VH-VL binders against 4-hydroxy-tetrahydrodipicolinate reductase (dapB). Designs and how they scored, part 19

Target 1, 258 residues: 4-hydroxy-tetrahydrodipicolinate reductase (dapB), of Thermomicrobium roseum (b9ky70)
Amino acid sequence: MLRLALTGVTGRMGRAVLELAASAPDIQLVCGLIRPARDPHEVAAQLPAPLALTSRVAELVQGADVVVDFSHPAVTVAVAEAAAHAGIPLVSGTTGLSEHDQAVILRAAQHVPVVQAANFSLGIALLHWLLPELVARLPTWDVELIERHHRHKRDAPSGTALALARTLLAAREPAPSPLVYGRGPGTAPRQPGEVGIHAVRAGGEVGRHTVLLATDDEAIEVTHWVQSRRAYAQGALEAARRLIGRPPGLYSLQDLVT
Below, E stands for the ipSAE of ESMFold2; O stands for the ipSAE of OpenDDE; V2 stands for 0.75 times the mean of E and O plus 0.25 times the DockQ between their complexes.

## First folded at step 4 (VH-VL; framework fv_narsoplimab)

Design d4 (from b9 with light chain T94K; at its last look DockQ between E and O 0.64; V2 from the best seeds 0.00; counts 0 for: pae E 5.0 > 2)
Fold by ESMFold2, look of step 4:
Structure d4 (fold): chain C 258 residues (1-258), chain A 126 residues (1-126), chain B 106 residues (1-106)
Amino acid sequence: as target 1 above (258 residues)
Amino acid sequence: QVTLKESGPVLVKPTETLTLTCTVSGFSLSTYGMGVSWIRQPPGKALEWLAHIFSNDEKSYRTSLKSRLTISKDTSKNQVVLTMTNMDPVDTATYYCARIPEYDFWSGWSDAFDIWGQGTLVTVSS
Amino acid sequence: QPVLTQPPSLSVSPGQTASITCSGEKLGDKYAYWYQQKPGQSPVLVMYQDSKRPSGIPERFSGSNSGNTATLTISGTQAMDEADYYCQAWDSSKAVFGGGTKLTVL
């Protein structure tokens, strides 16, 4: 049984991780972090599953095999230090860390395994491994990246799309080979070596990324889409499982799934 | 130097609405973990907590007074405002605002009232 | 509603130890906080999270909290320690104060 401690228990990701962990037969939820000014019983009643709560970071980590953290940078750095002192791994999806904050994470990683990611999709992590292999074997094929998100997403292209595009460009030769953002208006034929990237904003879809590899006569599409935000929580839990027994270090999600 | 200062003193008539402003200096109302509480003390009586607001806009109110209280903040003006409706002579008290300090890297949330304003007298006509 | 019960008064001689109690159901499962208030003045934090002393508070102040009772202890009590003392805890995401203890140093 993997004893799991959790931060950010009332946040969207924290609730999702808690819900999935509660239904996982190999995971025991042992503790969550709250502030002293919040009532543990009131907070626990709002959670999708039972969880013992503490306001003491040292108590949070003491009985755990791993800490999963989706919180604020100030909490993340405190938890990272406590995890390092307790000798337990850390899975963190907290964003917005300063350079000083990041230095604390790197120091913790000298003592315990740490995985830090902005996106815990296992599928996307595997695509970063898979797509270079496809592109290297199909060097003359046209490559286009289409991403689709719900109407309310403000950034374009998505961060995931930009990261995938960088992976595709690095796998292509010769360089340089710029990204082409959209096509048109007017006459805009494709040039050899271009990677087109297209952002679609429509409906309610959580996120979809398609890499199209094509010739005149055939095409391959590799598509990843997220059916629910539970996919990210699932990835965080899998990262927690795979981090057990690894040597100290700062890992990417890709390191854990390949 | 960290300071909190209550508006007033104030004289109100029964049934009127009290509005108190706490002006803060030397810290930001947006800092993670920071909060401000209102606490009152009737003459010769014990301290009575009324409400608080945290930097993330999370609020809490004394249960017996919840229907009469509203707390809000304006970070750009460094102000926290308490409104209490339907004032009664028994509400005559000194009203304090007090700080709940920011999250500390080493010690976490203290959640103490570490710095208090000087207090302001609110008198409700008898 | 939770109630924090304090003795209304306590008298000690200078140099003796004053122990001010604060009782509440399962109070030891929560943090206790203590405030000193002198006549005509605002309260001052003297103890937080059971036993932690703020900067500027003399070492003769100490605190404990277990079971149903938190205790503020002042060893070597001085005339300047004469004040009202309030305990406070968090319950149901609300702050709760005790009724206060008037410490008299004779």
Scores: ipSAE 0.200, ipTM 0.659, lowest interface PAE 5.0, mean pLDDT 90
Fold by OpenDDE, look of step 4:
Structure d4 (fold): chain C 258 residues (1-258), chain A 126 residues (1-126), chain B 106 residues (1-106)
Amino acid sequence: as target 1 above (258 residues)
Amino acid sequence: QVTLKESGPVLVKPTETLTLTCTVSGFSLSTYGMGVSWIRQPPGKALEWLAHIFSNDEKSYRTSLKSRLTISKDTSKNQVVLTMTNMDPVDTATYYCARIPEYDFWSGWSDAFDIWGQGTLVTVSS
Amino acid sequence: QPVLTQPPSLSVSPGQTASITCSGEKLGDKYAYWYQQKPGQSPVLVMYQDSKRPSGIPERFSGSNSGNTATLTISGTQAMDEADYYCQAWDSSKAVFGGGTKLTVL
């Protein structure tokens, strides 16, 4: 039984992780973190599953085998320190960390295994593994990336798309020309080695990423999409499972799934 | 330098509404984790917490006074406002605003009232 | 709302140890905070989360919390420590203060 502590319990991801963990037979939820001003009973009543709550970080990690963190940078650093002190691994999906914050995480990673990811989709993690394998074996094929999201998404391309693009570029030898962001009137014809990245905003698409590899005669499309945040929660829990027993260090989700 | 300063009428008539403003300097009310409370102290008596507003705009009130109290903030002006209706001579007190700080590397989430205003004496009298 | 109970007054001689108690329902499961208030001044935080001292607070100040009783201890009490002391806790996002203790240094 994996004893799991959780931060960000009232947040979207925290709640998703909590709900999923509560139904997982191999996971025991032991404690969640709230701030001191909050009442644990009141907060607990709002959670999707029963969870003991504490405002004491030391107590949070006590009795836990792993900490899953979907909180705020300020909390993340505290949890990282506590995890390191307790000798238990940390799974963190918190974004927006400063350089200083990251330094704290790195310090913690010297003592315990830590996995950080902005996206805990196992599919995306595996895609980062798969794409270099494909590109390396198809060096002459054209490569394009197309991401599709709902009409209200402001960032374009998505962070995930940019990350995938970096992975693609890194897999090319020699290094390709800079990314081409879409194509429109006046755009130069595609040059050998180009990688295009395209952002589509329409409808209610949660997130879809397609990598196209093509010749004049055939093509491969690798497409990933997410239907719910449950996918991310599942990824976080899987990361927690796989992080147990690993040596101290900072891991990516890809490191855990490949 | 972090400071809080209370402002508003020093004299209020019975049944009137008191409006106090806490102007903060040196920090932003929108900073994650920040919060501001109003606390009053009748002359020669104990501190009495009235209301709190968190950075995420969540609010809490003293139960016995909830129907009379409204706390709000204007982030652009770095001000927290307290309104108290149906004032009575018993409400005569020094009114303080005090903050709880954001996360600190050394202290963590303290949720302590670490900085207070000087307070403003409000007298309720005919 | 929970009630925090403090002794109304306490007297100590200079150099002696002053212990101010604060009792409340389930206080042992909560963090206690302490504030010092001198006449005509705003309260000053002297202890947070039971036993942590803010910057600038002398080491002679210490705190503990157990058994639904928080205690502020001032060792080697000095004349300057004469003040009103208030304990405080959070309950459902509401702050609660004790009745205050007047510490007199004789």
Scores: ipSAE 0.300, ipTM 0.731, lowest interface PAE 1.8, mean pLDDT 94
ESMFold2 (binder alone), look of step 4: mean pLDDT 92; pTM 0.946

## First folded at step 6 (VH-VL; framework fv_narsoplimab)

Design e1 (from d1 with light chain Q49Y; at its last look DockQ between E and O 0.78; V2 from the best seeds 0.00; counts 0 for: pae E 3.4 > 2)
Fold by OpenDDE, look of step 6:
Structure e1 (fold): chain C 258 residues (1-258), chain A 122 residues (1-122), chain B 106 residues (1-106)
Amino acid sequence: as target 1 above (258 residues)
Amino acid sequence: QVTLKESGPVLVKPTETLTLTCTVSGFSLSTYGMGVSWIRQPPGKALEWLAHIFSNDEKSYRTSLKSRLTISKDTSKNQVVLTMTNMDPVDTATYYCARIPEYGWSDAFDIWGQGTLVTVSS
Amino acid sequence: QPVLTQPPSLSVSPGQTASITCSGEKLGDKYAYWYQQKPGQSPVLVMYYDSKRPSGIPERFSGSNSGNTATLTISGTQAMDEADYYCQAWDSSTAVFGGGTKLTVL
């Protein structure tokens, strides 16, 4: 039984992780973190599953085998220190960390295994592994990336798409041409080595990413899409499972799935 | 620069209601994780917490004074208001408003107003 | 409502170490905060999370919390450290302050 401590219990990801963990037979939820000024009874009433709550990080990590963190940078830093002190792994999805904050995480990673990811999709993590393998072996093939998201998404292309694009470009030999962001009206023939990235906004799509590799005669499409945030929660929990027993270090999600 | 400033009457008669306003600058009361408390200090005495309001409009009160206290906020004006009914000379004190920071988990009163002295006298 | 108890006064000579205690039921299970207040001024946060210093607070200030007692320690006490010090904790969305300690630097 994996004993799991959780931060960000009132947030979207924290709640998703909590809900999923509560139904996982191999996971025991042991403690959640709340702010000192919050009433644990009130917070507990809002949670999707029962969870013992504490405001003290030392208590949070006590009795836990792993900490899953989806909170604020300041909390992440405190949790990282506590995890390191307790000798337990940390899974963190918290974004917006400063350089100073990251330094604290790195210090913690010297003592315990830590995994950080902005996206805990196992599928996306595997794409980062798979895409270089394809591109490197097909250097003459045309490469295009198409991402689709809901109509309200502000950033275009998505961060995930940009990350995948970087992965593709890094795998190209010789040095790739700059990214082409869509193709507007008029004549815009594709140039050799060019990688196009395209953003589509429509409907309620949570996130879909397609990488197209093509010649005149054949093509490969690699498509990943998320149907719910549960995928991310599942990824976080899987990361927690796989982090157990690993040596100290800072790991990517890719490191854990490949 | 983040500042809090207390305003309201400096003299209140016994049995009257005190209304104090805390005007905040440099941050929004609607910012997730923010909160503001009222804290008073009788002359020569200790700090006494009175009430707190979170960014999500959750409120808490000192138990012994709960029936007399009301805390509210106006996000459009970036103000927190405290009302205290049935004032008594014993309620004479400097009244402070203080914030807790955004969702940084500390929940320390990191910034205080200068305070306003409220005297309750006939 | 929990009560935090502090000694009403403490005197130290310059350069000596001052230890201000704050006792409360199960205080060790909560985070302690400390505030410094000089005459005619608003309180200033000097310690949070038991032992963390805000920016601008000298390293001679340290804090601990164990059992039922939190302690603010000022090593190498200076004249400028003369002030009232208040401990504080949260309990179920209620903030509680200690009675305060007047620190005199002789």
Scores: ipSAE 0.699, ipTM 0.867, lowest interface PAE 0.7, mean pLDDT 94
Fold by ESMFold2, look of step 6:
Structure e1 (fold): chain C 258 residues (1-258), chain A 122 residues (1-122), chain B 106 residues (1-106)
Amino acid sequence: as target 1 above (258 residues)
Amino acid sequence: QVTLKESGPVLVKPTETLTLTCTVSGFSLSTYGMGVSWIRQPPGKALEWLAHIFSNDEKSYRTSLKSRLTISKDTSKNQVVLTMTNMDPVDTATYYCARIPEYGWSDAFDIWGQGTLVTVSS
Amino acid sequence: QPVLTQPPSLSVSPGQTASITCSGEKLGDKYAYWYQQKPGQSPVLVMYYDSKRPSGIPERFSGSNSGNTATLTISGTQAMDEADYYCQAWDSSTAVFGGGTKLTVL
């Protein structure tokens, strides 16, 4: 039985992890972290499952086998130090860490297994492994990336699309293949070796990314589609399971699933 | 640079309602986890916390004063407003606003305004 | 409301160690915060998370918190450390301040 402690319990990711962990027969939720200035009774009432709450990081890690963290850099740093001291693994999806914050995470990783990822989709992690293999075996094929997100998404292309594009470009020879953002009025015909990125904003999709590999005569499409944030929470829980028993180190999600 | 500045009347009469405005600069009231508190200090006396509000509009009030206090914010104007009803001479104090930094930082009052003295006369 | 009790005053000689206490029921189950206030000025945060110094606070300031008592310790006390010191803790969603300690450097 995997005893799990959780930060960010009121956030969308924290709630999703809590809900999934509460129904997982191999996981025991032991504690969640709240801010000192918040009422634990009010926070507990808004959670999708029962969870003991503390504002003290040392108490959070007591009796836990792993900490799952989706919070803020200041919390992540404090939790990383406490996890290292307690000898337990850390799964963190917190972004925006400074260089100084990252140094703390690296020191913690000398003592315990740590995984950091901005995206806990298992499918996306596998695409970063799979797509270089496809591109290497199909070096002359055209490569295009199409992503689709809900109407409210403010950035374009998505961070996931930009990361996938970097993976595709790194797998191509030569490395300076042009990256083309859309094909609007005034753009030239496709040049050999270009990788286009196309952003669609419509409906309510959480995220869809299609890589098109094509010749004049045939094409392959590889599509990753996310229906709900539950996919990311599932990936975080799987990362927590796979960190148990690993040597100290800083892992990517790809390291754990490939 | 982060600053907070209190503004409002310096003199109020008993039973009147006090309205204080805290204008912030160098940070946004919409920043995730950010909060602002009001704390007062009667002349020569200890600090007394009154209320706070977070960026997600969660609020808390000192229990003994809850019926007299209302806190609100206007993120577009970078302002936090405190109203306190039924003022009494014992409410004479310097009123401070102070920042509670982003979620999980520790919830300290890390930056304080200069304070504004409010005198309640007869 | 929970009460945080501080001694009203403390005097130390320059170079000596000042220990300012803050007592409250099970205070060690909470984080302690400390503020320095010089005459005519706003409070300044000098300690949080029991023992962590904000940027710009000298290393001679340290803190601890266990059981019913938090302590702010100033080693090598200097004349510039003369001020009122307030402890603070959270009780649920409300903040509680101690009564303050006036530190005098002889």
Scores: ipSAE 0.394, ipTM 0.748, lowest interface PAE 3.4, mean pLDDT 90
ESMFold2 (binder alone), look of step 6: mean pLDDT 91; pTM 0.944

Design e2 (from d1 with heavy chain S106Y; at its last look DockQ between E and O 0.66; V2 from the best seeds 0.00; counts 0 for: pae E 4.0 > 2)
Fold by ESMFold2, look of step 6:
Structure e2 (fold): chain C 258 residues (1-258), chain A 122 residues (1-122), chain B 106 residues (1-106)
Amino acid sequence: as target 1 above (258 residues)
Amino acid sequence: QVTLKESGPVLVKPTETLTLTCTVSGFSLSTYGMGVSWIRQPPGKALEWLAHIFSNDEKSYRTSLKSRLTISKDTSKNQVVLTMTNMDPVDTATYYCARIPEYGWYDAFDIWGQGTLVTVSS
Amino acid sequence: QPVLTQPPSLSVSPGQTASITCSGEKLGDKYAYWYQQKPGQSPVLVMYQDSKRPSGIPERFSGSNSGNTATLTISGTQAMDEADYYCQAWDSSTAVFGGGTKLTVL
């Protein structure tokens, strides 16, 4: 039985992880971290499952086999130090760490296994492994990347799309042109070696990324799409499972799924 | 630069309702996990916490004063407002607002306003 | 309401160590926070979560919290440290301050 401690229990990701962990037969929820200014009885009443709560990081990690962290950089740093001292692995999805904060994570990783990711989609992590294999075996095929997100998404292309594009280009080294953004008026026919990126903004879709590999006569499409943000919470729990028993080190999510 | 500034009446009569405004700068009241507290200090006496409000609109009040206090915020104006009913001479104090800067674990009053003295006459 | 008890005053000579105590039922199960207040000024955070020092607070300030007592310690006390010092803790969702300690540096 995997004894799991959580941070950020009232946040979007923390609640999702808590909900999924509570229904997982191989996981025992042992403790959650709350801010000192909150009443643990009121917070516990808001949670989808019973959970012991503490505001003390040392108590959080006591009796845990792994800590799953989705919080603020200051909390993440303290939790990483406590996890390292207690000899337990850390799964962290917290973003916005400074260079100083990151150095603390690296030091913790010298003592315990740590996985750190901005995106806990197992599918995307697996695509970063798989797509280089496809490109290497299909070196002359055209490559295009189409991403679609809800109408309110401000950034384009998506961060996921840019990361996938970098993976595709690195697999082709050396690519003469980095990227072609859209096919607008005055666009010439496709040049050999281009990787096109196309950003679609419509409807309410959480996220969809299609890599198209094509010749004159056939094509392969590899599509990843997220139906629910629960996918990220599921990925974090799976990362927690796979981190158990690994040597100390800083792992990417890709390291755990390949 | 993070600042908080209290404003409101200097003098109130007994039984009146006090309304104090805390105007914040250098941070947003909509930032997840951020909070603002009101703390008072009668002349020559100790600090007394009154209430706080977080960005998600979660509120808490000093138990002995809960029936007299209301805290609210207007994110578009960067303001936190405290209303205290039925003022009495014993409520004469310097009133401070202070920031609670982070979600979880950290919860200190890290930056304080200059304070405003409110005198309840008679 | 929970009560945090501090000595009303403490006097030290320059260079001596000042130890300001804050007592409360099982206070060591909670985090302690400390604030410095000079005459006519707003409080300033000098210690948080028992023993953590905010940026800009001299290393001579340290803190501890165990059992029923939290302690703010100032080593090598200087004239500029003369102030009122308040401890604070959270009781559920409410903040509780101690009565304050007037530190005099003679």
Scores: ipSAE 0.338, ipTM 0.716, lowest interface PAE 4.0, mean pLDDT 89
Fold by OpenDDE, look of step 6:
Structure e2 (fold): chain C 258 residues (1-258), chain A 122 residues (1-122), chain B 106 residues (1-106)
Amino acid sequence: as target 1 above (258 residues)
Amino acid sequence: QVTLKESGPVLVKPTETLTLTCTVSGFSLSTYGMGVSWIRQPPGKALEWLAHIFSNDEKSYRTSLKSRLTISKDTSKNQVVLTMTNMDPVDTATYYCARIPEYGWYDAFDIWGQGTLVTVSS
Amino acid sequence: QPVLTQPPSLSVSPGQTASITCSGEKLGDKYAYWYQQKPGQSPVLVMYQDSKRPSGIPERFSGSNSGNTATLTISGTQAMDEADYYCQAWDSSTAVFGGGTKLTVL
């Protein structure tokens, strides 16, 4: 049984992780973190599953085998230090960390295994592994990336798409390839070595990413899509499972799935 | 620079309602995780917490005074207001507003106003 | 409402160590905060979450929390440290202050 501590329990991801963990037979939720000025009874009433709550970080990690963090930078720093002190691994999805904050995470990673990711999709993590393998072996093939998201998504292309694009470009080293953002009316035909990236906004799509590799005669499409944000919670829990027993270090999600 | 400043009447008659305003500068009351408390101190006595309001409008009150206290905020004016009904001479005190910082989850009162002395007298 | 108990007064000679205690039910399960208040001034945060020191607070200030007692320690006490000190904790979304300790530097 994996004993799991959780931060960000009132947030979107924290709640998702909590709900999923509560139904996982191999996971035991042991403690959640709340801020000192909150009433634990009030917070508990808002949670999707029962969870013992504490405002004390040292108590949070006590008795846990792993801590999963989806909170805020200041909390992440405190949790990282506590995890390191307790000798338990850390799974963190918190973004917006300063350089100073990141330094604290790195110090913690010297003592315990830490996985840090902005996106805990196992599928996306595997794409980062798979795409370089394909592109490197097909250097003459045209490469295009198409991402599709719901109509309300403000950023285009998505951060995930940009990350995948960077992975694709890096795989074509040493010859740099230009990244082309869409092709509007009157645009020139594709230039040698370029990678096109396209953003579609429509409906309620949580996220779909397609990488097209093509010649005149054949083509490969690699497509990943998320049907619910539950996938991210699944990824976080899987990361927690796979992090157990690993040596100290800072790991990407890719490191844990490949 | 972050500052808090208390304002309101310095003299209140018994049974009247006290209304104090805390004007904050240098940060927004809508900032996630922020909170403001009212704390009072009778002359020569200890600090006494009265009420707290978070940026998400969650509120808490001192249990013994809950029926007399109302805390609210006006984000457009960046002000927190405390009302206390049925004032009594025993409520004579310096009234402070103090903030807790955002995101840090420290929930310490890291910045205080200068306080305003409120005297309850006939 | 929980009660935090402090000694009402403490005297120390310059250069000596002052230890101010704060005791309360289940205080060991909570974070303790400390505030310094000089005459005619607003309180100043000097310690948060038991042992964390805010920026600008001298290193001679330290804090601990064990059992149900939090302790503020001032090593090498100076004349400027003479003040009232209040401990504070959160309990069910309510802030609780101790009765305060008057620290006199002889």
Scores: ipSAE 0.803, ipTM 0.923, lowest interface PAE 0.5, mean pLDDT 95
ESMFold2 (binder alone), look of step 6: mean pLDDT 93; pTM 0.951

